# Designs tried in a protein design chat: VHH binders against Jacalin-related lectin 10 (JAL10). Part 35

Target 1, 292 residues: Jacalin-related lectin 10 (JAL10), of Arabidopsis thaliana (Mouse-ear cress) (q8gwi7)
Amino acid sequence: QKLDAIGGKGGKQWDDGADHDNVAKVYIRGGLEGIQYIKFDYVKDGKTIDASIHGVSGSGFTQTFEIDYQNSEYIVSVDGYYDKSGTMQALEFKTNLKTSEVIGYPKGTTKFSLGGVNGKMVIGFHGSAGKVLNSIGAYLTTAPPTKSQLVGGLTGGEPWDDGSNYDGVKKISVTYISTLIRSINVDYEKDGQVVTRYHGMKNGDTEEFVIDYPNEYLISVEGTYNILPDDNVLVIRSLIFKTSKGRISPTYGFVSGTKFVLESQGNAIVGFYGRDGGAFDAIGVYFSPIPS
Below, E stands for the ipSAE of ESMFold2; O stands for the ipSAE of OpenDDE; V2 stands for 0.75 times the mean of E and O plus 0.25 times the DockQ between their complexes.

## First folded at step 22 (VHH; framework vhh_8h63_2)

Design i4 (from g6 with Y50F; at its last look DockQ between E and O 0.89; V2 from the best seeds 0.79)
Fold by OpenDDE, look of step 22:
Structure i4 (fold): chain B 292 residues (1-292), chain A 121 residues (1-121)
Amino acid sequence: as target 1 above (292 residues)
Amino acid sequence: ELQLVESGGGLVQAGGSLTVSCAASGFTVSSNWMGWSRQAPGKERELVAFIYTGGSTEYADTVKGRFTISRDNAKNTLYLQMNSLKPEDTAMYYCARETYTWGSETYERYWGQGTQVTVSG
């Protein structure tokens, strides 16, 4: 997806393209007369690629903004300020993890926002520049899912991983006994089809929590984990699910031990992973931005 | 034949104490997971206390510090000592045995008939 450049009409057109996997670093040379140049290091196939500067290198200050692309950080939007002459005066970069400082001088300028599309990340930029940066646009792609921490018994049972290659969760069937979670069956949506994954033992009381995908998303998994004294094994004892519409499931299992919450603001749960060995030992999730 | 017979229920004033019993037959209480659940009118049955085979106990937060689950092996009986009773503790109290085997699909839960506990305000 190409977003049109915002700013002035001056300068020559530049285009770094969209053939990148991420942005690794932003370089900005600023001054009192505006942003002199902008430069990006891109990521392609796990390697950083240096791009050319867009603008001119003159007197001023240089600031950099680093994106931890190796840890699934990516730019989601850029805010900027340009003046009446069409000169870019300041820029601010927002990633899924942090926000840069406002680089430049935003006073007395027109503010704009580039990007900020749910589920998207910036993978390239284009714009115009001469003696200063005049305009900036962006290329977007689908943002990748992020993996949560694994909570519960981290060494017991056998690991399983459904992955993150799903569009959403449609239904969770929880099997539990009086003291603990036995299993979860997850109905995923993938390309208009339902894919079911089964994990754990099937014997016990089973209840279903239905999510109205795509109108509703699973956004939170909460629960408790605690040791079973007789077996000396740490397992998930209870689970609660929450949706984007504010629905909360019943408490499944027995509330016992350490509480946990797997949630990421603005994101939906699109996959599960964990460990089981007769009981649910551990649980984790994959997060993906909720589409706008 | 497995049997669980609850007794000891009754009317008690708020702040009072009551002990309910569950006499088991057909199996050994000390060799099984045992628990007490309760069900108030219009509400779901909830587990309030249980004792593992090894003797460890757990309690629901709503009763923690007030209720004590125990067993008498000689009598093959499960008990629930309820102190500082509140009107919200009013419910039918059931004892249960639950059994499962790790790595197996086997599961069984057996309930008693229940004993009524009523706490007046």
Scores: ipSAE 0.809, ipTM 0.948, lowest interface PAE 0.6, mean pLDDT 94
Fold by ESMFold2, look of step 22:
Structure i4 (fold): chain B 292 residues (1-292), chain A 121 residues (1-121)
Amino acid sequence: as target 1 above (292 residues)
Amino acid sequence: ELQLVESGGGLVQAGGSLTVSCAASGFTVSSNWMGWSRQAPGKERELVAFIYTGGSTEYADTVKGRFTISRDNAKNTLYLQMNSLKPEDTAMYYCARETYTWGSETYERYWGQGTQVTVSG
């Protein structure tokens, strides 16, 4: 998705393109007459790519802003500040993890925001520049899936991980007994096909929670974990699920101990991971942006 | 030959107290997971109190502080002491034995016949 450049009309057009996986670093040289140049280092196939400088030399100093792309940081938006002469005077970059300083001199300018589209990240830039940076635009793509924390018993049982390479969750079957969860069975959709993954013990009371994918998305897993008294192990005691349509499952199992909530604004759950053994020890999820 | 026989139910005025009991035969109460569940008309059965073999107890939030589960090993009997009763506590109360084996698919729940508790306004 290409966002049109915003700012002044002057300068020469430039375009770094969209054939990148991420942005690694931003270089900005500011000055009394505005932002003199901008340069982006991009990421492609795990390697950084030094792109061209856009603009020319002038008075000022170069500031940099690094994106920790190896740890799932990415740019979500840019705030820009331009004046009536068509000069970009300041920029501020925002990632999913942090915000840069305002680079340049924003007083007396018009502010705009570029990007900030839910579930999207910036993978390229374009704009116009001459003696100064005049305008800036962006290329967006879907942000990669992210992994929640693991909750419950973090050392008991054996680990399992369904991964995040699914389109969505179609159904969760939960098996429980009076005071604890025994298992989950997850039906995922992948390329129009159902893929089923099972974790835990099968004997107990089993209930299904059906999600009308793709018209409805799983967005939240809540529950409790506590020591199971006779066995002295920390395990998941209860689970409850919530969807994008505001539907809430029954509480499966028995509410006891520490409460947890696994959810991420604007994201659906597309995968599970956890631990199980003599009981259902721990649970975590993968989030992916909800399509629009 | 396993049996669970509940007794002690009846009519109680709101704010009152009642003890229900569950006499067990064919197994030892103190060596099993035991619980009390209740079912009101038109509602699903819900666990209200639970006791583990080691003596630890757990309660549903709706009854915590008002109900106490206990057992008497000499009589092989499970009890539920219900205080500060409310009309919404009206239900059939069932004693249950649960078998649970760590790391095993084996699970069985055995219910008694129930005893009716009716709380009037």
Scores: ipSAE 0.710, ipTM 0.898, lowest interface PAE 1.0, mean pLDDT 90
ESMFold2 (binder alone), look of step 22: mean pLDDT 82; pTM 0.804

Design i5 (from p6 with E105D; at its last look DockQ between E and O 0.89; V2 from the best seeds 0.78)
Fold by OpenDDE, look of step 22:
Structure i5 (fold): chain B 292 residues (1-292), chain A 121 residues (1-121)
Amino acid sequence: as target 1 above (292 residues)
Amino acid sequence: ELQLVESGGGLVQAGGSLTVSCAASGFTVSSNWMGWSRQAPGKERELVAYIYTGGSTEYADTVKGRFTISRDNAKNTLYLQMNSLKPEDTAMYYCARETYTYGSDTWERYWGQGTQVTVSG
């Protein structure tokens, strides 16, 4: 997806393209007369690629913004300020993890926002520049899912991982006994088809929690984990699910031990991973931005 | 043949105490997971307290500090001592045996017929 450049009409057109996997670093040369140049290091196939500067290198200050692309950080939006002459005066970068400082001088300028599309990340930029940066646009792609922490018994049982290659969760079937979770069966949506994944043991009480995908998203998994005394194993003892519509599932299992919450603001759960050994030992999730 | 027979239920005033019993036959109480659940009218059955084979106990938050689950091995009987009873504790109380083995798909729960506990306000 190409977003049109915002700013002034001056300068020559530049285009770094969209053939990148991420942005690794932003370089900005600024001054009192505006942003003199902008430069990006891109990521392609796990390697950083240096792009040319867009603008001129003059007197002023240089400020950099680093994106931890190796840890799934990516730019989601850029805010900017340009003046009446169409000169870019300041830029601010927002990633899924942090926000840069406002780089430049935003005084007396027109504010704009570039990007900020749910589920998207910036993978390239285009714009115009001469003696200063005049305009900036962006290329977007689908943002990758992020992996939560694993909670519960981290060493017991056997690991499993459904991955994150699903569009959403449609239904969770929870099997539980009096004191603990036995299993979860997850119906995923993938390309218009339902994919079911089974994890854990079958015998117990089973209840279903249905999510009205794509109108509703699973957004939170809560619960408790505690030692099962006789076996001396740390396992998930209870689970609760929450949706984007504010629906909350019943409490499955037995509330005991340490509470946990797996939730990420603005994101939906699109996959599960964990450990099981007759009981649900541990649980984790994959988060993906909720589409707008 | 497995049997669980609850007894001891009755009417008690709020703030009062009551002990219900579960006499087991056909298996050894101390060798099994045992628990008490209750079901009030119009509500789902909920686990109240349980005792593991090893003797460890856990309680629902609603009864912690008030209820005590115990067993008499010689009598092969499970007990629930209920103190500081509240009207909200009014329910049919059931004892259960649950068999579970970590790493195994096997599971079984056996219920008693229940004993009625009524707490007046």
Scores: ipSAE 0.723, ipTM 0.908, lowest interface PAE 0.7, mean pLDDT 95
Fold by ESMFold2, look of step 22:
Formats: C-alpha cells, sequence, structure tokens
Structure i5 (fold): chain B 292 residues (1-292), chain A 121 residues (1-121)
C-alpha cells in the first residue's frame, strides 16, 4: 500500500498520510531549478481537505491539475523526472480518465513511474522537499468499482441498479422467449451470504449459468440489442456470459441487431444495472479489480 | 380449441427445395407472433424463422438467404419455404404461436406436432 519515495534524499521529509478517500487537486510550481513545491487537496467523507505546501512558496506561477473525484476519476500513476543531483525536474499525473501535461523540464533526467498497479488508486503522497521537491512516494488502495455504459433501449422500462457492493456473482438465471430476453436472476455473494436480485418478466424459458466463485469470476457479458418490430423500441435480444476460467455460456435469446461487449481487462463483474418493465430493455455492469 | 397442424415434410435430396405449412385454428395468425423452430436428433430446438404481427421477419444465420417465412391470412396458414437444402437442415420442424405484450408478464406459447424434414446427400 505505501510506495517508497523515488528521487533524491535531500530536503525535509513530509507525509500527507493515507487517511483519504481520493485526491481532488494537485498544485505544482516548476522552474529552472526544478519543481519548487507541490500541494495536494484530498477528499475525506465527501469533503475537501487542504494539505500543506511541500517546498518553497516563492514568486512564480503555479500549475494545477484537477481530479473529477465526484465522477469516479482518480490518480493511477505519476511519472517523475529527477536529475543527477536528486532534484525533481518534472512530473506528469495520470488518472483513469486523462493525463496531465508534463509539468517542468524533463530533458537530461531519469524517468520513473510511481503506482500504475492494476486495480489500485493513489489516496495519499509523501516525499521530501527543501528548496525544491526532491522525492515523491504514494499510498495506494483498491480502486472503487467502475460502471460500464448502459446498452440497449434507453427509453423503455424503468431503471434498476443492484449496485456494486457484492463480492462476486455465483449464478445467473436467464429467462427468454423466441426472439428476446425476458429477465435475469442474479445470485451474488456478499460476506459469505447469497443475495438474490431479480429483474424482468417471469414467463419464458429459463436456464442457469453457475459460476464457481471465488475460484471463478464472471468477466464478460456480451449480446445484442435491436428494435422490437411491433413496438418500435430497443430491447436486449441475446446474452452470453464468459468467465475467468474460459467458460462460455450458451447464447440466450436470439442474435439480432447491434452487438455489445461489456468487459474490462483485469476486472470481474460484481454488479448489474439496467432497465426493465417493458421487456428486458437495457443492461450494464459494475467492474471491480480481481484480487491478487 | 387452439390448434397448429404442420404438414409438407418429407425426404428431399441435398440442393432441393421444400415448403412446410402450418394450419392454425382458434386464433388469427396475422394477430400473433409466429415462428418455425427445428430440432435435430441429439440437438436442442432452435428458432429458424420468425414473423411478427406487423409482418417483419427474422431468420437464424444458418438459414438466412435460403429460407423464407410467410403467411396467408385468408387461409390462416404459416409457411416456411426452404431452398438449397443441406443434410444439416434435417430435423423435426415445429410451428409456434407466441402471445406477447410489451410491458406485461403475459406470455404463452403453443407448439404444433411437427413435420419431419430429411435431407439426403
Amino acid sequence: as target 1 above (292 residues)
Amino acid sequence: ELQLVESGGGLVQAGGSLTVSCAASGFTVSSNWMGWSRQAPGKERELVAYIYTGGSTEYADTVKGRFTISRDNAKNTLYLQMNSLKPEDTAMYYCARETYTYGSDTWERYWGQGTQVTVSG
């Protein structure tokens, strides 16, 4: 969880700690002599916490980099550039959504990467600074689950959302008729208990797909959606599931229209959301990193 | 009361053509979702062709371009025209009626008795 600081050993040690939920904003002042100071605004329990300035707050201009933490943006890694004297000369921040500009002057330096661990995010920083920033380290935690895009019909039915606070998926029961999906019934595991959630209509042909959680994870939902001709609305027409052990379910329903794939490398599906009430109108998933 | 009676099956050489029919009584074919499914020995039943109330049609990829579903509302009869037949098309072919209402749990399905199509080659 705590990554050692990288760079020079000069300056005074500083440590913002790890008792944060996210980073809200980065303030950096660069110059000819290197990065002059760095400051982070953190998030804790929905509130912004202003941390101390690390370095010297002289004259010059400060660049900022904002993290849209309210919309699930978080820092995944920082590239740093330090010189042979151990002075940090440039920094570049990467989030799950974007990459900052390189701040400072990286020519003639040693590049390093801090973080970039699959499924982890940065929640705190530490390092050393005096007249310049000398070194920087980070605190990592497990990134929160992320939400896929919703696919299918976005105008029919009513929204539903199982959330993402489950350990994994143990079984999916799919009900379908000749040309479309009617419902899914999902058995989740949460703290050793099975939690069942049902979405859609009950009548049709029902088949089960069992997943051996935690030895096996659901990793992919694929299928099709198309206009239902008599009703002129988009609905889910077919579904197929894939697991971390390479197992593939039968195709449920009937392949018709636009194909979709909901999957994310290194992640398992831990929740579903969608729309139903007309037919099985739309589907989306939550991804969470597979633990190592 | 409700009845679906398939006919027209038989033995056909590979590359040949065959039409199977499904006579309906107790409901109006044009007012229902109708389809043809098939089941080969040792295989699960699969949808082959489908026609919606408004006349739109859909086909399984394995038969697209070779099979045509149609209906004759005056005779209250559903048809499947099968061209360029292959041994893999050998199966019992079933006519089905489905009731479906968007926004409702309502659904019923009625099957006919089936008609055997055997393709040699």
Scores: ipSAE 0.758, ipTM 0.922, lowest interface PAE 0.8, mean pLDDT 91
ESMFold2 (binder alone), look of step 22: mean pLDDT 81; pTM 0.795

Design i6 (from j4 with W33F; at its last look DockQ between E and O 0.86; V2 from the best seeds 0.72)
Fold by OpenDDE, look of step 22:
Structure i6 (fold): chain B 292 residues (1-292), chain A 121 residues (1-121)
Amino acid sequence: as target 1 above (292 residues)
Amino acid sequence: ELQLVESGGGLVQAGGSLTVSCAASGFTVSSNFMGWSRQAPGKERELVAYIYTGGSTEYADTVKGRFTISRDNAKNTLYLQMNSLKPEDTAMYYCARETYTYGSETYERYWGQGTQVTVSG
């Protein structure tokens, strides 16, 4: 997806393209006259690519913004300020994890926002530049899922991982007994097909929580974990699910021990991972932005 | 043959106390996971208290501090001492044995017939 450049119409056109996997670093040379140049290091196939300077290198200050692409950080949007002459005066970068400082002098200028599309990340830039940066545009792609922390018994049982290559969750079947969660059966949506994954033991009481995908998304997994007496194993004792429509599942299992919440604002749960040893030992999820 | 027979239910005033019992036969209470559940009219059965084979106990938040689960090994009987009873505690109370082993697919739960507890306001 190409977003049109915003700013003035002066300068020469530049285009870094969209053939990148991420942005690793932003370089900005600024001064009182505006942003003098902008430069990007991109990521392609796990390697950093050094792009050309867009603008000119003059007197002023240099500010850099690093993106931890190795830890699934990516740019989601860019805010900018340009003046009546069409000169870019300031830029601010937002990633899924942090926000840069406002780089430059934004006062008295026209503000704009580039990007900010749910489920998308920036993978390239284009624009215009001469003696200063005049305009900036972006290329977007689908943002990758992020992995939550694993909660519960972190050493017991055997690990499992459904991955994040699903579009959403359609149904969760929870098997539980009086004191703990035994298993989950997850129906995923993938490319219009249902994919079922089952983890845990079969025997117990089973209840289903249906999610109206794609109109509704699973957004939260809550519960408790605690040591099972006699067995001396830390396991998931209860689970609760929440959806984007505000629906809350019943409490499955037995509320006991430490409460946990796996939730990420603006994101849906698209996959599960965990540990299983006859009880549901540990649980984690994959988050993906909810499409707008 | 496995049997669970609850008794001790009755009418009690709010703030009062009552002890219900569960006499077990065909198995040893102290060697098994035992628990109490209750079901009020028009509501689902809810878990109340459990005692593990090792003697550890757990309680639902609604009864914590008020109810005590215990067992008498000599009598092979499970008990639920209920103090500070409230009208919302009115329900049929059931005892149960659960057989569960970590790492095993096997699971069984056996219920008693229940004993009625009514708390008047």
Scores: ipSAE 0.727, ipTM 0.906, lowest interface PAE 0.7, mean pLDDT 95
Fold by ESMFold2, look of step 22:
Structure i6 (fold): chain B 292 residues (1-292), chain A 121 residues (1-121)
Amino acid sequence: as target 1 above (292 residues)
Amino acid sequence: ELQLVESGGGLVQAGGSLTVSCAASGFTVSSNFMGWSRQAPGKERELVAYIYTGGSTEYADTVKGRFTISRDNAKNTLYLQMNSLKPEDTAMYYCARETYTYGSETYERYWGQGTQVTVSG
């Protein structure tokens, strides 16, 4: 999706394109006479790509803003401030993790916001510039799912990872015994089909928690983990699930030890990862924005 | 042939104490995970206390500090000492054996017949 450039008339059009995976770094020089230039380093296939300087070249102090793209940071929006002469006077970049300082002098200007579309990230920029930056636009793409922390026993069992390439969760079957969780069986939807993934040991009491996807989304996994005293290993001891419609599953297993909550505002759970093979040793999730 | 026989239930006043016992045969209590669960009328069975093969114990929050699980390996008997009893502790109390090994599919559970504990007032 291409967002039209916003700002003043003037300058020559520039276009970094949309063939990027992310933005790595923003270089910008601002002053009393406006934003003098802007430059973006992009990411493509794990490699940094330098784009051209847009505006005046080779003068003065440059302020930078780094995006930690290797740790799932990306730009979600840019606030811009332009004046009556058509000069961009200030910019502010917002990522999913942080907000830059305001670069330049925004007082007495017209403010606009570029981006901020639910579930989207910026992967490219375009605009116009001459002696100063006059306007700026953006290219958006679907933001990748984000990965939760892993909770539970981080050394027992073997790692597993269903990935995040699913549309949603339709059902979770939990097998448990008096003191702990034995396994989960997850039914995902992918392109109209059910894909089932099983993790853990089979024997125990099994109960199902059905989610009315796509009318309802899984949004939270909570539970506890604690040492199994005889084995001296941490395992998941209890689980509880919550949905976007306020439904809450029974508590499976036995509440013992450290509580955890895996949830992210505005997001659904679309995948699981963890550790199993000793018991149900550890759990983590992937989040993706809930469709509007 | 496995057998768990609970005994020692009865009527007790609120604030009182009671010990229930579980005599085991066909297996050794010290070699197994053992627990006490309870079921009140109209409610699901819930674990209240658990003892691991190494002797470590765990308790449900509702009984923690009031109940003590223990075993006498010479008598092959599991105990639940219940102190500061409340009317909400009224239930059928069941002894259970679980066989569970980390890293194994092996799992079995066996229940006794239960012993009734009634806490009045």
Scores: ipSAE 0.636, ipTM 0.865, lowest interface PAE 1.3, mean pLDDT 90
ESMFold2 (binder alone), look of step 22: mean pLDDT 79; pTM 0.784

## First folded at step 23 (VHH; framework vhh_8h63_2)

Design l1 (from h5 with Y107W; at its last read DockQ between E and O 0.92; V2 from the best seeds 0.84)
Fold by ESMFold2, last read:
Structure l1 (fold): chain B 292 residues (1-292), chain A 121 residues (1-121)
Amino acid sequence: as target 1 above (292 residues)
Amino acid sequence: ELQLVESGGGLVQAGGSLTVSCAASGFTVSSNWMGWSRQAPGKERELVAFIYTGGSTEYADTVKGRFTISRDNAKNTLYLQMNSLKPEDTAMYYCARETYTYGSETWERYWGQGTQVTVSG
């Protein structure tokens, strides 16, 4: 998705394109007459790609802003400040993890925000520049899935991980006994196909919770974990699911111990991971942005 | 032959107390997970009290502080003492035995036939 350039008229158009996985580094030279140039290092296939300098050198100091792309940092938005003459006077970059310093002198200017679209990240820039930077625009893409914390018993059972490469969750079947969860069976959708993953022990009472994907998304997994007294191990004791339509499942299992909530605003759950093999020992999820 | 026989149900006024019993035969109560569940008309059966082999207990939030599960190993009998009863406690009360082994597929559950508890207004 291409966001139109914002700022002043003038300068020559430039376009770094959208064929990148992320932005690695931003270089900005400010001066007495405004932002003199901007340059981006991009990431493609694990390698850094240098783009051209946009603008010209002048009086001032070059500032840099590094994006820790290897640890899931990405640019979410840019605040820009341009004056009546069409000169970009200041810029400020925001990532999902931090905000840059304001580079330049924003007093007496028009402020704008570029990006800030829920669930999107910046993978490229374009704009116009001559003696100074005049305008800046961006290319957006869907941000990558993120992994929740793992909750429950972190030492019992064995780890498992369905990953995050699914379009959504269509059904969860939960098997439980009087005071604990025994298993889950998850029906995912991937490219119009149902993919089923089972974790835990078969015997118990089984109930299913059907999600009307893609008209409805799984957005929350809640429950409790507690020590299982005879075995002295932490296990998942109860589960409850919530959807984007405001539907809430029954509480499966038995409410006991520490409450947990796995949810992230604006995101759906697209995968599960956890521990099983004792009981259903621990659970975690993957989040992916809900399409806007 | 496994057998669970509940008794002691009846009619009680709100605020009153009642004890129900579950006499077991064919297995040892103290060697099994034991519980009391209840089912009101038109509702799902729900666990209200549970006792583990080691003697630890757990209760549903709706009955905590009012109900007490216990066992008498000499009589091989499970009890549920119900205090401060409310009309919402009206249900058929079932005793259950569970076998469970951590790390194993092994699980069985056996229900008694139930005893009716009715709490009037």
Scores: ipSAE 0.780, ipTM 0.932, lowest interface PAE 0.8, mean pLDDT 91
Fold by OpenDDE, fold request of step 24:
Structure l1 (fold): chain B 292 residues (1-292), chain A 121 residues (1-121)
Amino acid sequence: as target 1 above (292 residues)
Amino acid sequence: ELQLVESGGGLVQAGGSLTVSCAASGFTVSSNWMGWSRQAPGKERELVAFIYTGGSTEYADTVKGRFTISRDNAKNTLYLQMNSLKPEDTAMYYCARETYTYGSETWERYWGQGTQVTVSG
């Protein structure tokens, strides 16, 4: 996906293309007169590719923004300012993990945001530049899966992790007793095959929540966690699932304690991780963009 | 032999109060997790209140502030005091003992036969 360049109309067109896997590093030379040049190091096939500068190297100061692409960091969006002359004055890069400093001087007549598309990451840039950077555009691709926070008892039981290498969730079997969740069994789809993973204790009441994959996606896990006083352990007490079609599961377990919501706009849940030890101690998920 | 016998159910007007009891035998109420559930016609059984072995209590949102679970150790009896009753509280009320072991598959739930509570509007 190509996003049109934002900014002034001056300068010559430049285009780094979309044939990259990620962006590794951003170089920006800023000055009082505006952004003098921008340069990117891209990632392709696990290696960094050095691209050329767009603009000119003047008497300004060069700042860099590093993206930890090896740990699944990627640029989500770029904010900036440009003035009436069409000169880019300042840029700020946002990744899925952090935000850069404002590079340059946040002055100008126009503030803009580039990108910020749910489930997408930036893999290339284009724009225009002359003596200064005049405009900036971006190429987007589907973002890789991201890991949610782990909620519940973070120290008890044993950790488990199904990973994110599934295409979707087809069914969740929840086993619970009166006061708490004991286990979840998840049927994943992977390459047209069903893969079932079991987590927790099997005895209790069991109910199934079926998702009509690939026409429907699991998008949200909600619930509560609280201490079991007799055991002095923090565990998941209740669970609720929501789908892309607006279906909501029954409440499994007993609503008690602190509420949590694991959801990411534009993304589906494609994997689970957590902790269990006779009770379902903690739960987390992997998010992946819903195919368009 | 384990036994739970509920009693105290009946017909009560909306806004009224009622206390149901659960007499246990074969085990000690104060040494076990005990709970009250209810089942209305056409609905699933709902846990409304329970008491841990240590004496801590929890309530469903639907009954918080209106119902109180307690136990008399001398009588080995569980109670549910229900105030400000509503027609939607109409149900068969069951007491239960539930045991589980953290870190184990072990689990057991034992129900009484229930006592009918009917709240007229």
Scores: ipSAE 0.841, ipTM 0.958, lowest interface PAE 0.5, mean pLDDT 94
ESMFold2, look of step 23: ipSAE 0.745; ipTM 0.920
ESMFold2 (binder alone), look of step 23: mean pLDDT 83; pTM 0.811
OpenDDE, look of step 23: ipSAE 0.800; ipTM 0.947
ESMFold2, fold request of step 24: ipSAE 0.766, 0.749, 0.756; ipTM 0.920, 0.915, 0.917
ESMFold2 (binder alone), fold request of step 24: mean pLDDT 83, 83, 83; pTM 0.816, 0.814, 0.817
OpenDDE, fold request of step 24: ipSAE 0.830, 0.828; ipTM 0.963, 0.962
ESMFold2, last read: ipSAE 0.754, 0.751; ipTM 0.920, 0.916
ESMFold2 (binder alone), last read: mean pLDDT 83, 83, 83; pTM 0.813, 0.814, 0.814
OpenDDE, last read: ipSAE 0.834, 0.832, 0.830; ipTM 0.963, 0.963, 0.964

